# VH-VL binders against Ribosome maturation factor RimP (rimP): the designs that were tried, part 5

Target 1, 164 residues: Ribosome maturation factor RimP (rimP), of Thermodesulfovibrio yellowstonii (b5yjx5)
Amino acid sequence: MNIKELKDKITDYANIVGEQEGVEIVNVEIYPGGKGLTLRIFIDKEGGVTIKDCENFSRAIEAILDVEDPIKSSYTLEVSSPGIDRPLKNKKDFLRNIGRDVKITTKEKIADNTFFIGKIVDVGDDWVRIEIQETKIKGSKKKGKTELLFIPFNKIIKAQVYLG

## First folded at step 4 (VH-VL)

Design K24 (from A14 with heavy chain H52L; framework fv_bexmarilimab)
Fold by ESMFold2-Fast, scan of step 4:
Structure K24 (fold): chain C 164 residues (1-164), chain A 124 residues (1-124), chain B 108 residues (1-108)
Amino acid sequence: as target 1 above (164 residues)
Amino acid sequence: QVTLKESGPTLVKPTQTLTLTCSFSGFSLSTSGVGIGWIRQPPGKALEWLALIYWDDDKRYNPALKSRLTISKDTSKNQVVLTMTNMDPVDTATYYCAHSKYVYRGSGYTFDYWGQGTLVTVSS
Amino acid sequence: EIVLTQSPGTLSLSPGERATLSCTASQSVSSSYLHWYQQKPGKAPKLLIYGASSRATGVPSRFSGSGSGTDYTLTISSLQPEDFATYYCQQYGSSPLTFGQGTKLEIK
């Protein structure tokens, strides 16, 4: 079948899975690339999708694809939220992503680092607070601690949602 | 290196509650995609999955045992705790905890590192 | 739930022979979520193959996996003495996560 017909079938399968998993289907993209076909499904959910949501959706959709076998060549399935790689630039961007993990690069050291991964816990007019889990070193008896870090927007070079 | 170790009582009386702790090192349960599972094996029998907890505190339970199971994590202590109520002699088994990693975009969870297991005997 | 049926239950072979172990699912499972484990007596299971066909770190090249849908196979091309153990398949393509009943490889 042609690409348009395949896209329609994949979209139908995706909508079935979306109903079962409690997520909305935003878009379905199909394109040839490199070694085979790439299927990219964008899902959304009130409050934002998590990696767990993407995992559950991927598992369920792949089960249908294995049964229905609509693609005879090799394929790669990618499931994500639209704009997951979108830069976070201002208060509004960070507010929309409260509760999500983000990765942030700063212009100068804050708490001895310039790169951070953590959960957005609060957002002010010109700052963001993230919750970072302290890294544990092998053989250390010191337990990791949750650290709240204050990062002024004017020190941020780049910030975006982190899915792993 | 990744290590996991189960701890808890080795003898439990019928009707009592079993509490097992999995202590681990070499990874963080705050890392995206990481989970810890509990699996048991009665003497001479097959593996049976009990519960799984993910980095984001999402919990999965075997439906056959769900009413009896509670799984929780203390990320700061590098521990995962499993509680199983109303123990019965048929629950006698070696209980394992194991590290699991989700790979985004069409990959699944594996149990790539296991604890040594702890034998729990349920007897009066 | 998806039931995984392994066959044969016991396989008796000699060192140097090829072993073929089957795992059949009661309904389709994505190959990305089917894995194989090896367990020796008194020890914890060890991951052998993940995603139906990828060898785990440190696993010898004589081990290979294949399959899709409902039918999966683990092959050991030339048995070594240390390979005599029990092998389990596992799926998490659908909740709940399930294991097969195991295939015991024993010396003939």
Scores: ipSAE 0.000, ipTM 0.475, lowest interface PAE 17.4, mean pLDDT 82

Design K3 (from A14 with heavy chain K101R V103I; framework fv_bexmarilimab)
Fold by ESMFold2-Fast, scan of step 4:
Structure K3 (fold): chain C 164 residues (1-164), chain A 124 residues (1-124), chain B 108 residues (1-108)
Amino acid sequence: as target 1 above (164 residues)
Amino acid sequence: QVTLKESGPTLVKPTQTLTLTCSFSGFSLSTSGVGIGWIRQPPGKALEWLAHIYWDDDKRYNPALKSRLTISKDTSKNQVVLTMTNMDPVDTATYYCAHSRYIYRGSGYTFDYWGQGTLVTVSS
Amino acid sequence: EIVLTQSPGTLSLSPGERATLSCTASQSVSSSYLHWYQQKPGKAPKLLIYGASSRATGVPSRFSGSGSGTDYTLTISSLQPEDFATYYCQQYGSSPLTFGQGTKLEIK
């Protein structure tokens, strides 16, 4: 099977285990390496995952992989929580980060730009609204000028938390 | 983007307690998978791991030094504090704090961003 | 405790030469938990190789790592002046986390 088909299959297994273990699947990565294939699964949950959550999830997913046997070569399974650069992909991701600064790259221009840095102020079913603060450049005193930008999820290439 | 800096006394007398603070920016220690480790290096010698603290407040210590070490975090201040009791001249070293990632079965426990280090001299 | 023994302790070579540095573990270590660091005088260590063979961000292609079990190697294919430094291997396949004693790479 090709890598995309394998990734979809692994993602399906991961979602099943995620429901059982009480964790959300953030991302699934598959790439070839010197030790064969690497399967990296990022999990999260409200309040944050613990080391034990990663261990329990890994054990459960390995049981499914042993039974279903979708990979005929050597592979390494890695389970972790998302890092500092966690991707924001859906409504839940943006909802969890309301009030935080994010950086967003879009597939097409919105207000003449394809790259934005701003604070998440609101999240809908298929969109996010960010607040961009413009101060001294627009000359708007100490409070500055605030611009609100509406970005549909289907236009987003990449979004992640912005830490400066 | 990611920075860490150690602070604390540069001179400590034998039998005193050393307290070092790691101040960081560019990440949060409340972020899942993130940890901070402390490593020391005596002049001209190898690196020695001391302690680790993780996002879930899991704490790990080098067994050889565990009775003397305490690690804690203050996520609101972006700080990790290490204390080491009963200092001896042999504890003279440069002390580093470093960012680490926890990855189960993966390429975890790497120190990918380091502070500049702070030299602590123990003498009378 | 897993003891990491690096050899040689000092390696004297000229720019342009190939350097091969060894790290031997007292017990088998998963390659996923073996890493290499470079330390220049007066500076903090810098991550070079993680998981035995993956280069860290910004590390030149002349650096490569290999190995499994108890035997690991760091290779620098053509030494540049800035590569003369001390190199450390590190494991956390078993607690406690340990570092090797270092290999000092110096100009011949």
Scores: ipSAE 0.012, ipTM 0.573, lowest interface PAE 8.8, mean pLDDT 84

Design K4 (from A14 with heavy chain K101Y; framework fv_bexmarilimab)
Fold by ESMFold2-Fast, scan of step 4:
Structure K4 (fold): chain C 164 residues (1-164), chain A 124 residues (1-124), chain B 108 residues (1-108)
Amino acid sequence: as target 1 above (164 residues)
Amino acid sequence: QVTLKESGPTLVKPTQTLTLTCSFSGFSLSTSGVGIGWIRQPPGKALEWLAHIYWDDDKRYNPALKSRLTISKDTSKNQVVLTMTNMDPVDTATYYCAHSYYVYRGSGYTFDYWGQGTLVTVSS
Amino acid sequence: EIVLTQSPGTLSLSPGERATLSCTASQSVSSSYLHWYQQKPGKAPKLLIYGASSRATGVPSRFSGSGSGTDYTLTISSLQPEDFATYYCQQYGSSPLTFGQGTKLEIK
């Protein structure tokens, strides 16, 4: 079969496994080469995928490929999650990371700052709202503040997931 | 480009706790699929896997040694720390940290870059 | 745990000869989870073959791997002086991750 038919078939297998393992299939890529094929499946889920998710998914897909044998030549299967340090550029990127901590640098000061770390709580067509957690220490006491901040996309220089 | 280096004491007394640090550069332990493993090798013997830590803070331990091992990471410092309690002369070995690779066929578990190793001798 | 048994323990050959090293698993392992490492005296191991048959970056074409199930083989088609080292197989088809005991390739 041609590459498009193979991709569709692999995508079908991936969606079945994804449903069972609780992960979303983000993309399926096939790279034909002189030595064989590379099949790359990107998976994701709310809160981010774990190494266990990648292991379980990979083992399940390999089992199906071994039984169904859709590829007669040599192949390499790669299962990965999208890069966690991938820049967030648009509404879709921020929507995918609702509930995650992000770090954002802005072109202009917002509330007297140009750098923010907070949890994505809402996303509009051209803005994101983050819940900023501040910790202040003075003398023998500590205090934390939570603030909801509105940041327009057109004021963002760079944004990416914050990993602590 | 990718480098890893083990650091810590070279001499440990029986019953003490060993703390080893793996310092690395050329990659981030925040990148999806990246992990660091610890492997040891007693003089003249085979390699033995000890522990792994991954980008998502998932931790894996050799069941034979799990009660003695703790692995942690400090992503901001590009460091992974392994502690091993109740050291014994039989724990004398060269200890390695290594970068693990998950994206190849079957989720990986290959150690594609290794530190130089640090010999830890346990004696009184 | 899966035990990997490497044979022979020591293999004595001359430069230019073919080396064949075996790794047998106590239980079936997916070839995707079987890897080979080379270790020279006083040095850290180096990844040689991953997924039973894929050469790591910079590994010469004289090195090849094959096998499936419980039986795996590393072959060096024409030994060079720098190839005399100890070779280890490793699996993670099942937890815990294990290494074989090694095969020492020495100059005859």
Scores: ipSAE 0.000, ipTM 0.504, lowest interface PAE 12.0, mean pLDDT 82

Design K5 (from A14 with heavy chain K101T; framework fv_bexmarilimab)
Fold by ESMFold2-Fast, scan of step 4:
Structure K5 (fold): chain C 164 residues (1-164), chain A 124 residues (1-124), chain B 108 residues (1-108)
Amino acid sequence: as target 1 above (164 residues)
Amino acid sequence: QVTLKESGPTLVKPTQTLTLTCSFSGFSLSTSGVGIGWIRQPPGKALEWLAHIYWDDDKRYNPALKSRLTISKDTSKNQVVLTMTNMDPVDTATYYCAHSTYVYRGSGYTFDYWGQGTLVTVSS
Amino acid sequence: EIVLTQSPGTLSLSPGERATLSCTASQSVSSSYLHWYQQKPGKAPKLLIYGASSRATGVPSRFSGSGSGTDYTLTISSLQPEDFATYYCQQYGSSPLTFGQGTKLEIK
């Protein structure tokens, strides 16, 4: 089937799951991505959605897709709230997400990297601080180390909340 | 004009707790991007960072000394206090407090103004 | 933790000569987070260069910094008597903040 027909079917399935899980369906997007299709479903909930809400919704939708088999190629399913999956563009966006993991891409190297995943620990007028957890070495009695990076806003190409 | 000055005991016995106060003027520790760090230098040795406190009350400690260190601020008094427990003769050093600011355009926290330092000797 | 190694440990030169001081990091550090300090005997350190290459306020033009990745250099183009001091590099590209061991610049 064509992409419009598939989108309509997926939207119908999403509305059924939304009633079951107590979330509203905001939008459904389908587009080519990598080796297959990317299905992105935006959900909303009074009081805001959590990562757990997105996980529960994803599992329920996948169960229906396995049974109905409307997609003959490979696909990736993404479930997000507009409030969780929005780009972080300014100080206010970063302040709202203190304590959350984010992914950040920079124009130039910081600590020899241009891509970072870490927790926002604080936000200045023109920078953000993120905390990156080092992995504990197996067999060591020492705990893993945390690293703090300061990233200036003017070096950021894009930043988004990271759900893992 | 930015000024900082360290104060506290100059002689400490082994096992005692050291308390140092940094008194400052010319800036506010409630200003976004502003912090104060503590750095020490044993006689004839290199500089060693101890702890940092930021305008938002965020605190950072040297992992090697973290269990012994506490840093706090009183923004109304323009003071930052560092405590270090279980002092040992190897902790004999000049202790400095220093102003730091995140400089816009990719210059992360520098120590641009320093106190004069206070020599703390640990002996019985 | 990132270890900063400064070389040479001691540099003996005469006024008017050029001094080149090196700072090598155990892993790559963004130049934005590499700074240099000057310390004279009995005095607190003074910020000299920030972000690898920018002179701090009041620092003479004979001082310059350069470098990226793991290798950084402080250069003094024509030594003055007041320049004989110990120089430290410092990074905060990764926690914890660390200083180099210092290079002592002394009169030959």
Scores: ipSAE 0.000, ipTM 0.452, lowest interface PAE 21.8, mean pLDDT 81

Design K7 (from A14 with heavy chain Y102W; framework fv_bexmarilimab)
Fold by ESMFold2-Fast, scan of step 4:
Structure K7 (fold): chain C 164 residues (1-164), chain A 124 residues (1-124), chain B 108 residues (1-108)
Amino acid sequence: as target 1 above (164 residues)
Amino acid sequence: QVTLKESGPTLVKPTQTLTLTCSFSGFSLSTSGVGIGWIRQPPGKALEWLAHIYWDDDKRYNPALKSRLTISKDTSKNQVVLTMTNMDPVDTATYYCAHSKWVYRGSGYTFDYWGQGTLVTVSS
Amino acid sequence: EIVLTQSPGTLSLSPGERATLSCTASQSVSSSYLHWYQQKPGKAPKLLIYGASSRATGVPSRFSGSGSGTDYTLTISSLQPEDFATYYCQQYGSSPLTFGQGTKLEIK
């Protein structure tokens, strides 16, 4: 079976398991690895996924793969939460990461800056609000101010989760 | 106590520019999450949002009127100024300024305190 | 822009009756950004309900809000004389911020 057809089948299986386990399927990636194919499934849930969630999901999906047998070669299954390098592109992506730190680059200056690091505190249909910490330096190293910044989606070039 | 009051001319001729000032007390427009909006209401008609200015100097305008509007703040005087160009009789309305607040996972953008409003009549 | 349509345009009732006012959005709006205001003749509007269902400070318990998506409702369980006013819904889930056209609650 070709890779696209396989990916579609794996995605369908993943969505079934996701409903059963109470997690959302963020993305499914299939690519050549050192030992055949690498299947990487990104899952998420409100409050964040735990290692146990990833293990439970892995066992459940492997059970389906054993029964349905869609992959004839060797494969490696990886289940994880969205990585730091995963782009945030739409309202759903930002909602999934509310409460997490993100880095955002904009097409034009907002508050005299085009690059921001802050916590997602609110998300509208066409905007995101982040909470950023301003730090004073040279004689004011202990002074900092938390501020809320409004960023329209149509001004965002690039956004990603920031781990620090 | 939070208070807001609009001031400016009550009579404007067609084609002239209208300048309205919102003077406030009981809060600072430097506080994160705080903003001031301008809303108008023609006699017997609905509320129409015009413009908004936030603590971070971010400015928003109603797209239908954007080419005619400018909003600015003077932090030292606790004032927000709205300017509207090329006035027409259809712009006759009561103009309000109102305090707004953004909160985390809460109400979002609300107008919780309003000025009394100032009636601006556009006529020869 | 999101258009908010309020119905009915005018609602004629007597004190003690229940009032139900509707606000329908042209597209889905997060309930967190749907608010209700009360306006009495000659006065500025007053915030009544925020985030679809939370009462503003000092608002009596007879006022309640509900709804999600495109369909929102303001209910007044037992009308008092001071409740006869015009009510507006407002959204800022999407830019630009918009108000409904209002529902006038008048004494029968």
Scores: ipSAE 0.006, ipTM 0.535, lowest interface PAE 12.4, mean pLDDT 83

Design K8 (from A14 with heavy chain Y104W; framework fv_bexmarilimab)
Fold by ESMFold2-Fast, scan of step 4:
Structure K8 (fold): chain C 164 residues (1-164), chain A 124 residues (1-124), chain B 108 residues (1-108)
Amino acid sequence: as target 1 above (164 residues)
Amino acid sequence: QVTLKESGPTLVKPTQTLTLTCSFSGFSLSTSGVGIGWIRQPPGKALEWLAHIYWDDDKRYNPALKSRLTISKDTSKNQVVLTMTNMDPVDTATYYCAHSKYVWRGSGYTFDYWGQGTLVTVSS
Amino acid sequence: EIVLTQSPGTLSLSPGERATLSCTASQSVSSSYLHWYQQKPGKAPKLLIYGASSRATGVPSRFSGSGSGTDYTLTISSLQPEDFATYYCQQYGSSPLTFGQGTKLEIK
């Protein structure tokens, strides 16, 4: 089977799994690697993809590939969401990920911590605001309470999308 | 009901330090997203932001005045204090404190409740 | 810092007329961080519009806001006597927080 025919079949299988798992298929890439084929499927969903979403999708697509057996050689399956590996460095990066969970490391303590996981709720020209559970900050209340934390860009060492 | 009230001296001599207290009720400064700002208005002129303090003790100052300003809070007393050093006649203004919070639906911080203001005259 | 320039400085109109007040930023500011305040003589300012277009609690429907980027507008569709006041725009999309110089709406 040529790569184009294989890509069409894999895309069809991916769409079936996507409907089952509640995710959208963004793109399917198939290319020969040194020792086999690499199948890369990009999935997305409203609110962002979690690690569990990727695991569930991978298991379901592998089950179909085992039954249909469209690939006779070795292959590697990769499932990811667009933008997951991209570091967030400036206002545009944070704006593009409003509503998604991010992990942020800061140069100095803010609310007694230098590491934060939370949802981007707002972005200014020189700051970002994330919504975190108070229980994720040492000494905070554990009763489902959320907190909005203001983080200046100039205090950020690194930031990226958080998958789980 | 949310209320804020400024207190402090109404007359200050040049070179002295001004200390103003904002006393509030109807909300807590420990509530996520809440802050208090200080804004002044010279007679017949525009509003000028001075400083802000947030629930997490984050402090912001107008860069033009930063070397002269200190803001602090006492959450247990429901008070925010602003100090301004080296007062000059040009600093004569009505000083306001105002409540701010993040507005739901993605709108940024607003000054939704204001104190009545206190006129501070700087004269020898 | 972002400079907000309001125009006109003074607007003279009669009750029942439409008022249009402009606020121009020296550089782009997020509409989420552009707000309008009303101030009557001897009184503290009152929040009127937040996030460029949302009316604050208790603000009559004749007040509306619009705009994005550098250009923002406050409109009063049919002026009432109590609307004659000074109006200020404010931004905090960028530090430091700044106000415009104000537009005085006065009776013709």
Scores: ipSAE 0.000, ipTM 0.505, lowest interface PAE 14.3, mean pLDDT 83

Design K9 (from A14 with heavy chain Y104F; framework fv_bexmarilimab)
Fold by ESMFold2-Fast, scan of step 4:
Structure K9 (fold): chain C 164 residues (1-164), chain A 124 residues (1-124), chain B 108 residues (1-108)
Amino acid sequence: as target 1 above (164 residues)
Amino acid sequence: QVTLKESGPTLVKPTQTLTLTCSFSGFSLSTSGVGIGWIRQPPGKALEWLAHIYWDDDKRYNPALKSRLTISKDTSKNQVVLTMTNMDPVDTATYYCAHSKYVFRGSGYTFDYWGQGTLVTVSS
Amino acid sequence: EIVLTQSPGTLSLSPGERATLSCTASQSVSSSYLHWYQQKPGKAPKLLIYGASSRATGVPSRFSGSGSGTDYTLTISSLQPEDFATYYCQQYGSSPLTFGQGTKLEIK
């Protein structure tokens, strides 16, 4: 089967699974990798995709691939959301990911740190606001603390969606 | 409980530098999300934002006036200072400082507490 | 910069009437950063509505805000004598922070 025919079949299977799991299929990529093919399916949903969504989708699509057996050689299946490994660089990138966890590295210390993991809660033209949840200290009676940080875009070295 | 008060000269001559101090109580400028803004209003005209300083010492200026403005804070004295160079009669206005917090009941960057304002007249 | 245009510039109404004040942004603004202030002559502005629709503490229920994107509205359902003042919208969804030119509510 040529790669276009295979892509069309995989896309059809992915759409079936997407309807079952409540996710949208953004794109399907198929390319040679190592000793076989790599199948990468990008899924999305309102509020953002979680690790659990990716796991559920992977199991369901693998079940169909096992039954239909469209690939006669070795392959690797990857399920991800747009932006998981793509850098966030501008207002539009951050707006598209409101409500999702991100990891951000800054040029200068903000609140004594240069690395942050938190949820995007709002975005301006030249800033992003994230909510950081501190883990409860083992053996402590203190609850984890929530901190809100204002990070100007011009202080950001790199930012990416954090899937964790 | 939160209070802010502007202080400085009420009369400035053209070309002189204006220095205004905002003295506050009831909050700390070390608190995450807290900032102080300066806003002016010429007689009979609209509000115009001038500058902001945040808890992390981040400073923002109105681009139209940036070359003339500096803002600084002294957290230990609970003061924020605004300096504006080369004053002109068109800069005659009431100058306000105001408390700003980006999380105030789920919203951001509201001016929820204002000083009374200080009228600065620029004339010879 | 985002320009906020308020309309009308002056609104002449009688006590008991409904007032509707508009604020239009030159480009889309997050509603979380669209706020309304009331200013009486000789006084500092007072925060009235924050985040487009939430009333500030002590603000009477006759005041309400709505809108998203580029179009925002402040409504006063039944005007009281103390409501005749100038109203300003403000945004900080985009730098620099800007105010509208104001709408003056005056007695008819």
Scores: ipSAE 0.000, ipTM 0.504, lowest interface PAE 13.3, mean pLDDT 83

